# Designs tried in a protein design chat: VH-VL binders against Probable septum site-determining protein MinC (minC). Part 21

Target 1, 220 residues: Probable septum site-determining protein MinC (minC), of Prochlorococcus marinus subsp. pastoris (q7v2x8)
Amino acid sequence: MKLILRGIANEFIKSFSFKNFEIDQNFFDKLITKEAPAAANLITENEKINSYELAKLKLILEKHFIKLSNIYSNNRETVLSGKSLKINSTFLKIKDLENQLPLDPSYLKKDILHKGTVRSGDRISSNGDLFIIGDVNPGAIISANNNVYVWGKLFGIAFAGKNGNKNASVASLYLNPLQLRICEIVAIGPKEKPKGQHPEIAILEDNKIIIKPYFLNQNL
Short names: E, the ipSAE of ESMFold2; O, the ipSAE of OpenDDE; V2, 0.75 times the mean of E and O plus 0.25 times the DockQ between their complexes.

## First folded at step 13 (VH-VL; framework fv_cosibelimab)

Design M2 (at its last look DockQ between E and O 0.44; V2 from the best seeds 0.51)
Fold by OpenDDE, look of step 13:
Structure M2 (fold): chain C 220 residues (1-220), chain A 119 residues (1-119), chain B 112 residues (1-112)
Amino acid sequence: as target 1 above (220 residues)
Amino acid sequence: EVQLVQSGAEVKKPGSSVKVSCKASGGTFSSYAISWVRQAPGQGLEWMGGIIPIFGITNYAQKFQGRVTITADESTSTAYMELSSLRSEDTAVYYCARESYWGNYFDSWGQGTLVTVSS
Amino acid sequence: NFMLTQPHSVSESPGKTVTISCTRSSGSIASNFVQWYQQRPGSAPTTVIYRNNQRPSGVPDRFSGSIDSSSNSASLTISGLKTEDEADYYCQSYDRSNQGWVFGGGTKLTVL
């Protein structure tokens, strides 16, 4: 289990893990911070927690002026327990938390390696580089703060340089995106592209997206 | 110092119900869980259930589900345990106990209430 | 669900050391805190150990608790045994699966 402490503005303060729901002295010590947390989110994996147990936790947190704001769990009973206490509780697979919810820095992986096809409607975002081993189908959206690498066919939407990194690039074994975005610059891929598979890289040059063959540096 | 004072001894007939009270003094009541534990003559301790008064949330041992009702009155800082369909086997001393925030243990006990079930 | 098993009785002479075991039938003994309660005849139980090895205020340091994962048991050790230590002792732990408190069967300690 993990408790994420947040401030009044919902800013991240700290997080800590605990294995036993039985609260010990160490647990209380971890609640004490200089930033005076106002809220907490509970993340549980494969833990069944009943209403009675959650109620105790809620009381302890409230004693420290911390509101138990959210519960995320892959256990349905835990979610139901949370709801019974009028706590916002969401059923969510832990694997999805790592990719979809910016709960704390530990869940925000800098670089992401994704293996498999990214299907229409899927969204993958990285705070660093994004590596896709597979195809990115039309209707899929992939993004990264830095570079996007698709070791397959890119047919969806790719966004590199989310944080304004003008050196960000999008590379693919077969680059035929519906749309490319590098920083603030957007390019639409040609509707007709030769069937030949050739690695290409999209970069910014003179505030324009340029696509060129992707060659490895011979000096490496 | 927290004190738990229970109601007096009871003599009941089989099939009847008994309601034991537990009044807390010297501390907060609503935010602490109160549990009920019984002990048959010459036997060990047996947890029956508990309540968190502020939320009215109860937890019962499976053995007593449907037959035990635990309630609390925050205004009087009193917890209650009602046991119905009494049997001779229910003859025991019944204790209330407060569960501590620090480490989940019973840090305070009532003096016990003897309930005798006899024909 | 689990049970806690204690010896029915133990005896020892004053000044000696006695150990009372509490064995958990299933699951790890370390997964939940173990408490020990002392009960003298005609009295309510009192806590002597909580959270495996912590002593409440007023409990002598002669009382100590430990956990042994290899035997899946908790132990209450009383050193320098005194006549006043004669009592029934109960171990306790919380069963998350059954959502309830579990007591051991109790151990009668006789000081010879």
Scores: ipSAE 0.475, ipTM 0.760, lowest interface PAE 1.3, mean pLDDT 89
Fold by ESMFold2, look of step 13:
Formats: sequence, C-alpha cells, structure tokens
Structure M2 (fold): chain C 220 residues (1-220), chain A 119 residues (1-119), chain B 112 residues (1-112)
Amino acid sequence: as target 1 above (220 residues)
Amino acid sequence: EVQLVQSGAEVKKPGSSVKVSCKASGGTFSSYAISWVRQAPGQGLEWMGGIIPIFGITNYAQKFQGRVTITADESTSTAYMELSSLRSEDTAVYYCARESYWGNYFDSWGQGTLVTVSS
Amino acid sequence: NFMLTQPHSVSESPGKTVTISCTRSSGSIASNFVQWYQQRPGSAPTTVIYRNNQRPSGVPDRFSGSIDSSSNSASLTISGLKTEDEADYYCQSYDRSNQGWVFGGGTKLTVL
C-alpha cells in the first residue's frame, strides 16, 4: 500500500510504500523532507484493512497534522472501513488505482511552481526546477536541484544545483539576494542595487558565481 | 509514564459474565490503543482484542468474537472488557495493556485481574 | 496465520549468556517488528525489547534483540545473566492476515 503526501497548496507530491502498518518515528522521518506534508491519500491494492488498522494510521497522521483525506482501494471491506472513519473512500478497479499514483517515482515531484510571496522563515525545496511567481523576502530560503526562477524580487537566500548540478542557475526580475549558492559555491549577495531594470541570471563560471543580464527570445 | 490499574479478582459461575476495568492515570488515554490479553493457568499470553477510545473503534480476535465486548469511557480514562457465557476454560488472569505512541508494541501493562470460573 | 515458536525452557549459569529463539512458521520474520516481554512469577509482563532490537528506558544493555532471516527467527540475548532474570519470556508480532497480535508460546528461563 502507498501514501500520496501533499504539502500545503499541493506544492509537492510524495509517494512511498509501506507494509504491515509498521509505523514509528523513523517511518515519518523517511517520509518528511524539508517541507512537511499536510495531507495524505491512501492507495491500496488487494489489501483487506479493517477500521482498527486504518484508525491507527489516521491517529498517527493527525498527531502530526497530516489529514488522511482519501482512501482508494479495490477491496470493498477496506472501502467500508474508511467510510466508518468518515474518510472519503472510493472503490476503484486495479487499472484505475494506477491513475491515482504520481507518474514520477520520486517522493517529491521534479519541478515546483509556487505562487505568492515566500516570507521570512519559510523555505521551499524542489527536486528539479523551482519557479516562484512572487517575491522572496529576506530570511526566506529557496532551493532546487536544478534552476531557480523568481518572477519577482529575490532578497532572501537561493540555492540552485543542490545535488551537484554545476550548470544550474538563479534568475529573477530583481536579483538582490542575501546569499547565493550554486552547487558547492557560496557568494554573499551583491553590495550594489541591481541596475538596468531587467532580469538577471547568476551562473557558475570558472568556479565563481557571476551575474549577467538575462535576455530571452523566441524564434519561429 | 502511564499507570494502568485494574479491578479486583472475581469468582464467577459458568454461563455468567464478567466485566474487568482498566483505569489509566499519569498519561494520555483517549488517543492510545488499549488491548486485552489473557493468560490461563500455566499457559502463555493470548491477545483478545483492543479499542481506540477517541474513535470508539474495536478489534477482536476471532476466537472471542461474539463473546467479548470492549468499551472505553474517556471522561474517567477507563477501558472495560466484558466476557460473556463464561466457561471453566475462561479461568485466567486478564491484563490490559496500552500500545505505544506509534501503536507498534505494548508499552504499559495493568497488574492483571484473576477471573475464576467454577461451579 | 503464523505461529511464533519458542523453546519451552532454557537454563544457564549466572554471568553467562543465553539466547532465546522465536521462529515464525510462515511468512518472513522481517515482515513485522518483533517485541519481547519478560514476566516474572506472579507479575504482569514488561517490555524488554521492541522493534526487533530497541530497549525501553530502564532495561539493562545486557538485553539485546536480533532478527535472522535465514532461520526465519528472532532472538533475545541476555548477557551477564543474573538470578533476577529468571522469568518467562514471550516474543510478539503483528499478524496482518489475521489482523491481530500473536505471542510466542513462552520460554521459561532458569538461572541455576
């Protein structure tokens, strides 16, 4: 059986398999990344699960502020058990159960699109590219395995290429970060205010972080 | 650490019922599963069933289905096990046990209640 | 359904090491955590090992647990054996197919 874990506003999807209702602190530590999940869907195939077993799972998730929102199963007794706990529970054939799983086996989806300001004390981490529609305030931390794009003003800390991708970049409409990281290279933000009123991009060149104007076009 | 205190020993006749109580103190009651385990004289431990008090959801071992009823009263932090249609082979010590925070083992046990069934 | 089989009794001298086995009859011993409980005469059980090899607070480090997939068994090992260790010992695991807890038959440990 699998739990599909989602963060606030569906900013990530994580899938993990578990068996036999063996739940402990290490179970949740393996699930939890930098961003704790807010909701879970349970997907089961050919598993008879009673209400007592489901209630144990529900209890533990709720103690950690994770709502068990849906149960999908091809076992009718499991569906009835979920309904007895007032959990939205749906009978699905095996073929349709596969459609409830994320396409990527990664526990975090590859790319993240975030709409809104990233405030001080907040952090967002992506296993691929990270796209922010909004500002990144001082004291906020954003990171990605690949590129970071900020459609707004970047004042906080940005970390691209965190898995070792030296070709990663950080771009924003107003690039004024407190700190930049690309791969293992760290740079303190520029002393001077950005000039030119145009997007800028930070890249690694000769093991140094350099900042250039960022121009894009579309040729057809 | 929670303390589980059970009701006193009982002598019962065949065909009657017994209700054993298990009061929790010094810890959280409603959001932890409570199990009942018995031990006949000279025999091993046998799981009978359990309850999750906050949901009122029970689970019974097949052997005891239909004869055992497990309940809980959150206001008094007390679980109850009632066994009906008593037989001589039901003579045993009956234990309550609380499951751990994660629900994966028994982390606290009551002192046990001897129930003797004889005519 | 599976059973957990333990030797009926084991004995050993003070200061020595004893190992109590717990063999699962069907399915893998590794499928579910194994717990061990100690029961002294006239007393309620107490936990000495949970989650295969973890000790609760207050349990001496001379108690240890392990899993062996090749023999499909769990083991409780008590080193530096003391007379106070004389007790019955039960293994326990969760049976997913029967949806309930299973105890081993118990092992009487005698410290001569």
Scores: ipSAE 0.592, ipTM 0.851, lowest interface PAE 1.9, mean pLDDT 85
ESMFold2 (binder alone), look of step 13: mean pLDDT 92; pTM 0.937

Design M3 (from K1 with light chain Q35Y; at its last fold request DockQ between E and O 0.43; V2 from the best seeds 0.68)
Fold by ESMFold2, look of step 14:
Structure M3 (fold): chain C 220 residues (1-220), chain A 119 residues (1-119), chain B 112 residues (1-112)
Amino acid sequence: as target 1 above (220 residues)
Amino acid sequence: EVQLVQSGAEVKKPGSSVKVSCKASGGTFSSYAISWVRQAPGQGLEWMGGIIPIFGITNYAQKFQGRVTITADESTSTAYMELSSLRSEDTAVYYCARESEWGLYFDSWGQGTLVTVSS
Amino acid sequence: NFMLTQPHSVSESPGKTVTISCTRSSGSIASNFVYWYQQRPGSAPTTVIYRNNQRPSGVPDRFSGSIDSSSNSASLTISGLKTEDEADYYCQSYDRSNQGWVFGGGTKLTVL
């Protein structure tokens, strides 16, 4: 059996496989804390699962703030069990179950381009660069393995280089975050509002986060 | 830590029914499954069934399907097991036990309730 | 469905080591974790091993568990035996095909 874990914006985070309902809870807990999924789809092939077993899974996912949103199975009793728990449950033949799995990670686009405001309570996570055309409100959290670019005002929390990339940067038209992280280095947002109302970029230099004016024509 | 306290011993005649209670205290009740396991004199442990109180969803061992009814009352944090059409071979100690949330095992047990079925 | 078979009884002297086996009749012993319970006379069972080889808090480290895939069995090993270890011991695993719990028949440990 596979759980397809997704974030609040329905972005793929990871597939998690388990057998016979004996999940390695330590691994699962670490994954959940680090990646912060919000939803899950359960995909099963040739598995008879009763409502008792599904209810236990539903409860442990809810403990970690994950909604079990969909069940896809080629077993009709499993589908009925999911429906009895008021979970969207769909019978699919084996050939159609493959379509519910994410593409091979080597084919997936790492970068994310997001158009619109990232509102309080939202989280966006990229496995590459993250480009946002819009504002990032207080209470929003954005993260990327590489760079974060905000074409707008950054008020929330931004985390660049989360996979250990020390060359990662955070740039915005108005850099006023609650918290800024690059790799493992954390900085609290500036005590005062940005002066001059111009683009800024945050980078790591000598294990410190340094904020500089970001004027494109001075780099060319 | 959860504590499970069961009702007292019962003496029953063949053909009657018995209802054993299991009150939970010191922990969360509704979201953890409660199972019932019995042990005939001089015999081993035998799983009968369980309930997830928040959903009222039950799971019964096939041997007991149709004779056992497991219920829960969230307002009193109490689970119940009722066994009907009693026979002398149903003489046993009946335990309630809390199922672990991740592991498929029982991490807390009640003290047991002796049910004796005789004329 | 499968059965878990244990020896009816074992005995050993204080200070020595005893091993209690738990053999699965069909399917792999590794399909689900094996759990072990201790039951003293007149008392409810208590868990002494979970997830094949893990000890709950408060269980002495002289209790250990293992899996042997070649014999399709699990084992509970108690070293440095004490008279207080005299009890019945049950292995247990989950049967996914019958969607229920399976206990071994139990082993009476006597400490001479």
Scores: ipSAE 0.688, ipTM 0.874, lowest interface PAE 1.3, mean pLDDT 86
Fold by OpenDDE, fold request of step 17:
Structure M3 (fold): chain C 220 residues (1-220), chain A 119 residues (1-119), chain B 112 residues (1-112)
Amino acid sequence: as target 1 above (220 residues)
Amino acid sequence: EVQLVQSGAEVKKPGSSVKVSCKASGGTFSSYAISWVRQAPGQGLEWMGGIIPIFGITNYAQKFQGRVTITADESTSTAYMELSSLRSEDTAVYYCARESEWGLYFDSWGQGTLVTVSS
Amino acid sequence: NFMLTQPHSVSESPGKTVTISCTRSSGSIASNFVYWYQQRPGSAPTTVIYRNNQRPSGVPDRFSGSIDSSSNSASLTISGLKTEDEADYYCQSYDRSNQGWVFGGGTKLTVL
């Protein structure tokens, strides 16, 4: 079994394996990181896990402010167990489970930090995460193999998950893009957006782009 | 420290059902798993099943599946174990036990409830 | 699925050391933690060892636990045996395959 720890913006933090649900100190040593993970995905191969076992894991994670957000398994009973706990659970063939694993560490080293306004006609692309400190104006196109972060106003086109990462996200302090793309899914921004500015994040859910408030856990 | 107090002894006829209660006090209840363990006279311990109250999720030993029902009432911090189709072999002391935080061990036990099944 | 086998009884004089074994029938004893319970007559069990070799608060250091992969067994060792140690002792482990707790048959310890 493997846990994939992610941050509030679905950014990859860490992954580690564990053998059973008898959580020991070693597990916690791996779980507790300086990056303060907010979510975890469970990937299981050839493991039958009941709802009781999953519930215990869920409680442990939640106690550490980590949401067990997704379960990927090639075992149908495990998937059903996850669903019974209202955890997004997906049955995958073994060959497809690998697609849920973190990207190559070399991918993460390709992060780009851009400071300044991205103007119309400009294109910025990262093979990792893309961080923009500034505005992305209409006519600008920004893309990343993984996550896009715009610490400013996003008015242009943003493409996350360029490399097929379905956990990729687009976050901005003011999310009003002309177009969003996550992997192969495209969404067009609304014509009008309320004046109130708050951080938002776009993610994939059920092959649809959904936008939700970008907020930290209440207990943080 | 949490205390578990169980209901009193029961005498039942074969084929009937028994429901034993286990009330927790002095600690939290909802997020801790409660297990039921029985012990026939002069015999060893036998795990029957457990419940995580906050989720209402149960786990039963295969031997008792279909015959045992474990429930919990969070408002009263009480767990219940109902055993149906009672047999003479079900005569035993039934214990509730709380699994410690992080699942370290059973850190609290009820005093036990004697259930006698006799014709 | 596995079973845990314990000796039916052991006896020893005060001040001596006694060891109670718990053998797992299948799978590795190291795959899951082993727990040990003490049960005095007329009382509920109490944990004396958890997760192979850890002692709960209040349990004297005379009690120790170990596992031996070569024999696929766990052991509870009580040194400096006292009269108050006379009790039944049970080992326990989680069966991942059966998804449930398994107890050993118990061992009656008599202090002579």
Scores: ipSAE 0.860, ipTM 0.935, lowest interface PAE 0.5, mean pLDDT 92
ESMFold2, look of step 13: ipSAE 0.607; ipTM 0.842
ESMFold2 (binder alone), look of step 13: mean pLDDT 90; pTM 0.910
OpenDDE, look of step 13: ipSAE 0.737; ipTM 0.884
ESMFold2 (binder alone), look of step 14: mean pLDDT 90; pTM 0.906
OpenDDE, look of step 14: ipSAE 0.823; ipTM 0.928
ESMFold2, fold request of step 17: ipSAE 0.478, 0.652, 0.551; ipTM 0.794, 0.859, 0.821
ESMFold2 (binder alone), fold request of step 17: mean pLDDT 90, 90, 90; pTM 0.905, 0.900, 0.907
OpenDDE, fold request of step 17: ipSAE 0.850, 0.855; ipTM 0.934, 0.931

Design M4 (from K1 with heavy chain Q62E; at its last look DockQ between E and O 0.50; V2 from the best seeds 0.00; counts 0 for: pae E 3.0 > 2)
Fold by OpenDDE, look of step 13:
Structure M4 (fold): chain C 220 residues (1-220), chain A 119 residues (1-119), chain B 112 residues (1-112)
Amino acid sequence: as target 1 above (220 residues)
Amino acid sequence: EVQLVQSGAEVKKPGSSVKVSCKASGGTFSSYAISWVRQAPGQGLEWMGGIIPIFGITNYAEKFQGRVTITADESTSTAYMELSSLRSEDTAVYYCARESEWGLYFDSWGQGTLVTVSS
Amino acid sequence: NFMLTQPHSVSESPGKTVTISCTRSSGSIASNFVQWYQQRPGSAPTTVIYRNNQRPSGVPDRFSGSIDSSSNSASLTISGLKTEDEADYYCQSYDRSNQGWVFGGGTKLTVL
């Protein structure tokens, strides 16, 4: 169980975890921050919380000028409890609780290393470099402020240079994306790709996306 | 300092209903949960249920579900406990208690209301 | 759900130390805070310990609370026993599974 405190602009302030739903002095101490949180999201896994308990939490938060804005839980009863209090409550599977919500500053890490296949419908975004150890399937979307590295096959959509970094690149052991985007420039992959597999890198040159073999040792 | 003042003693017949009041003074009312606890003669304390007045949300002990109704009037800072279908076993002192600000413990108690059920 | 079990009575002489136990029947005693209430004859209960070992304002430091996970019990300890300490003492904890407050059976403390 986690409570995520957010500012007035919904920016992340801090989060803290509960082993169980227990309100104590330690809980209140954790609410204290130099920043004035305006909202809180409750994320709970395998925890049943009734409307009475949630009501108490809501009151405590409101006393500190924090709105309990959202509840995310894999427990249906908890979600129903939240809804009964007119709190925006969403049922999510465990995997979605972890992947869809920034629970702590670790989600804000510049560089992200993801191990595993990125499947259709999945979205991964990094504020720095994005490293994928695995395949990126069609229908998947990966993005990064800087470089995207796919140590596997890239068949989905890759977006590098989200912040306008013209030096951003997309590299993969097998580069066959549905779509590449570097900054504002978009390229569509060819329908036919050679069967040979070799590392390739996509970069911007003359405001165009160019794909070339990726030789790591040449620039040493 | 918060004070809870309860209504006076009641004598009731079996099958009837009793409604006990608990008025809070000297503090906030709506944002604190009020619980009801009873104590039969020579027996221990037994939690019956509680209410958060501002939301009108109640929580009842399973033993009393369907027979107890807890309500609150924010305008008068008064909580009520109504117990229906009274039995001789319901003879007890009934206490209202305020849960602490954090809901951690009962920080204030009423003086108690004796309810006697006799034919 | 769980029950809290207390001894029916304890006795001790003035100046001595007495301990009242409160054993939880199921689940960990550490899962929820334990409170202790003092009730003198003809009076409403008053809190002497909350959150296992915290004293409300006005409660003397002779009163202390503890939790023992090994025995799954909470204890109220009264040192330097005084005649005014003679009362019934109740432990309490919240049962989330039962969705309610649970009291122990109470312990009558007699100061000899």
Scores: ipSAE 0.428, ipTM 0.733, lowest interface PAE 1.6, mean pLDDT 90
Fold by ESMFold2, look of step 13:
Structure M4 (fold): chain C 220 residues (1-220), chain A 119 residues (1-119), chain B 112 residues (1-112)
Amino acid sequence: as target 1 above (220 residues)
Amino acid sequence: EVQLVQSGAEVKKPGSSVKVSCKASGGTFSSYAISWVRQAPGQGLEWMGGIIPIFGITNYAEKFQGRVTITADESTSTAYMELSSLRSEDTAVYYCARESEWGLYFDSWGQGTLVTVSS
Amino acid sequence: NFMLTQPHSVSESPGKTVTISCTRSSGSIASNFVQWYQQRPGSAPTTVIYRNNQRPSGVPDRFSGSIDSSSNSASLTISGLKTEDEADYYCQSYDRSNQGWVFGGGTKLTVL
């Protein structure tokens, strides 16, 4: 079993493996990080996990202010167990589970890092996270299965979570897109220009796109 | 810190049911798993199942599925174990135990409840 | 889907050292933590070792635990035996395949 820890804006923080719900000081130490995780995804392969076992993990994570947000498994009983706890749970065949593996070095081969301006007419699509170091001009379209990060000005169209990841986010230093899309929810870009020139992040909350300031995580 | 106090001894006939209570005092009840373990006379410990009270989620040993029902009442901090279709081999002391906050071992045990099944 | 096998009884004189074994029938003993419980006559069990080798607060340091992958077993070692150590001892581990707790058969320790 693997946990993927993400911050409040769904940004990757870290991942680690554990077995058999053996929670000790080493497990707790891995939960403590400078980024202050807020959410966890559980990825399992060929593991039958009942609702009792998942409930234990859920309660332990909650004590650390971490929500168990998603379960991805190729075991249907595990998926049903997660759904019984009202946890978003998705069955994926073993070959599709790799698309849920985030910014761990062993899994980064699906992510795209682009340096430079994404010009009008350009289109960039990632099967993982998409990182842009530069601006995204008004005629450009960028998309990702997971998160979109623009270390620059975002003026074009951004589409995060394109394969159904409702926890996906779009963040930029200047969030002024023509259109935002997260999963199936579409929002037209802001009518007024952003204030203050601080970083912002867009996420789904109550089936609507919410924009908020994007600050560095604080240590526990 | 947590004390578990169980209901008193019972004598039952074969084919009937028994319901044993386990009241927790001191410490947290709802978010810790409560397990039930039995011990037949002169025999070892046998895990029967458990419950996480805040969710009402149970986990039963395969041997007892269909005969055991474990419940909890958060308002009284009490867990219950009901065993149906009793037979003589069910004569045992029945213990409740709270699992540690890590869920890795039992950190508190009730005093035990003797259930005798005889005709 | 495994059993934990313990000797039925062991005995030793006060002041001496005894070791109680707990052998796992299938899969590795290291796959899951092993706990040890002491049950004095007429009493409920109490934990003396958890997570293979940790002592709860109040358990004397003469109680120790270990695991050995070559014999696929866990061991409880009690040194400086006292008459109060006369009890039944149970090992325990979690069975992931059956999703439940497994106890060893128990070992009666007699202090001669």
Scores: ipSAE 0.421, ipTM 0.775, lowest interface PAE 3.0, mean pLDDT 85
ESMFold2 (binder alone), look of step 13: mean pLDDT 92; pTM 0.932

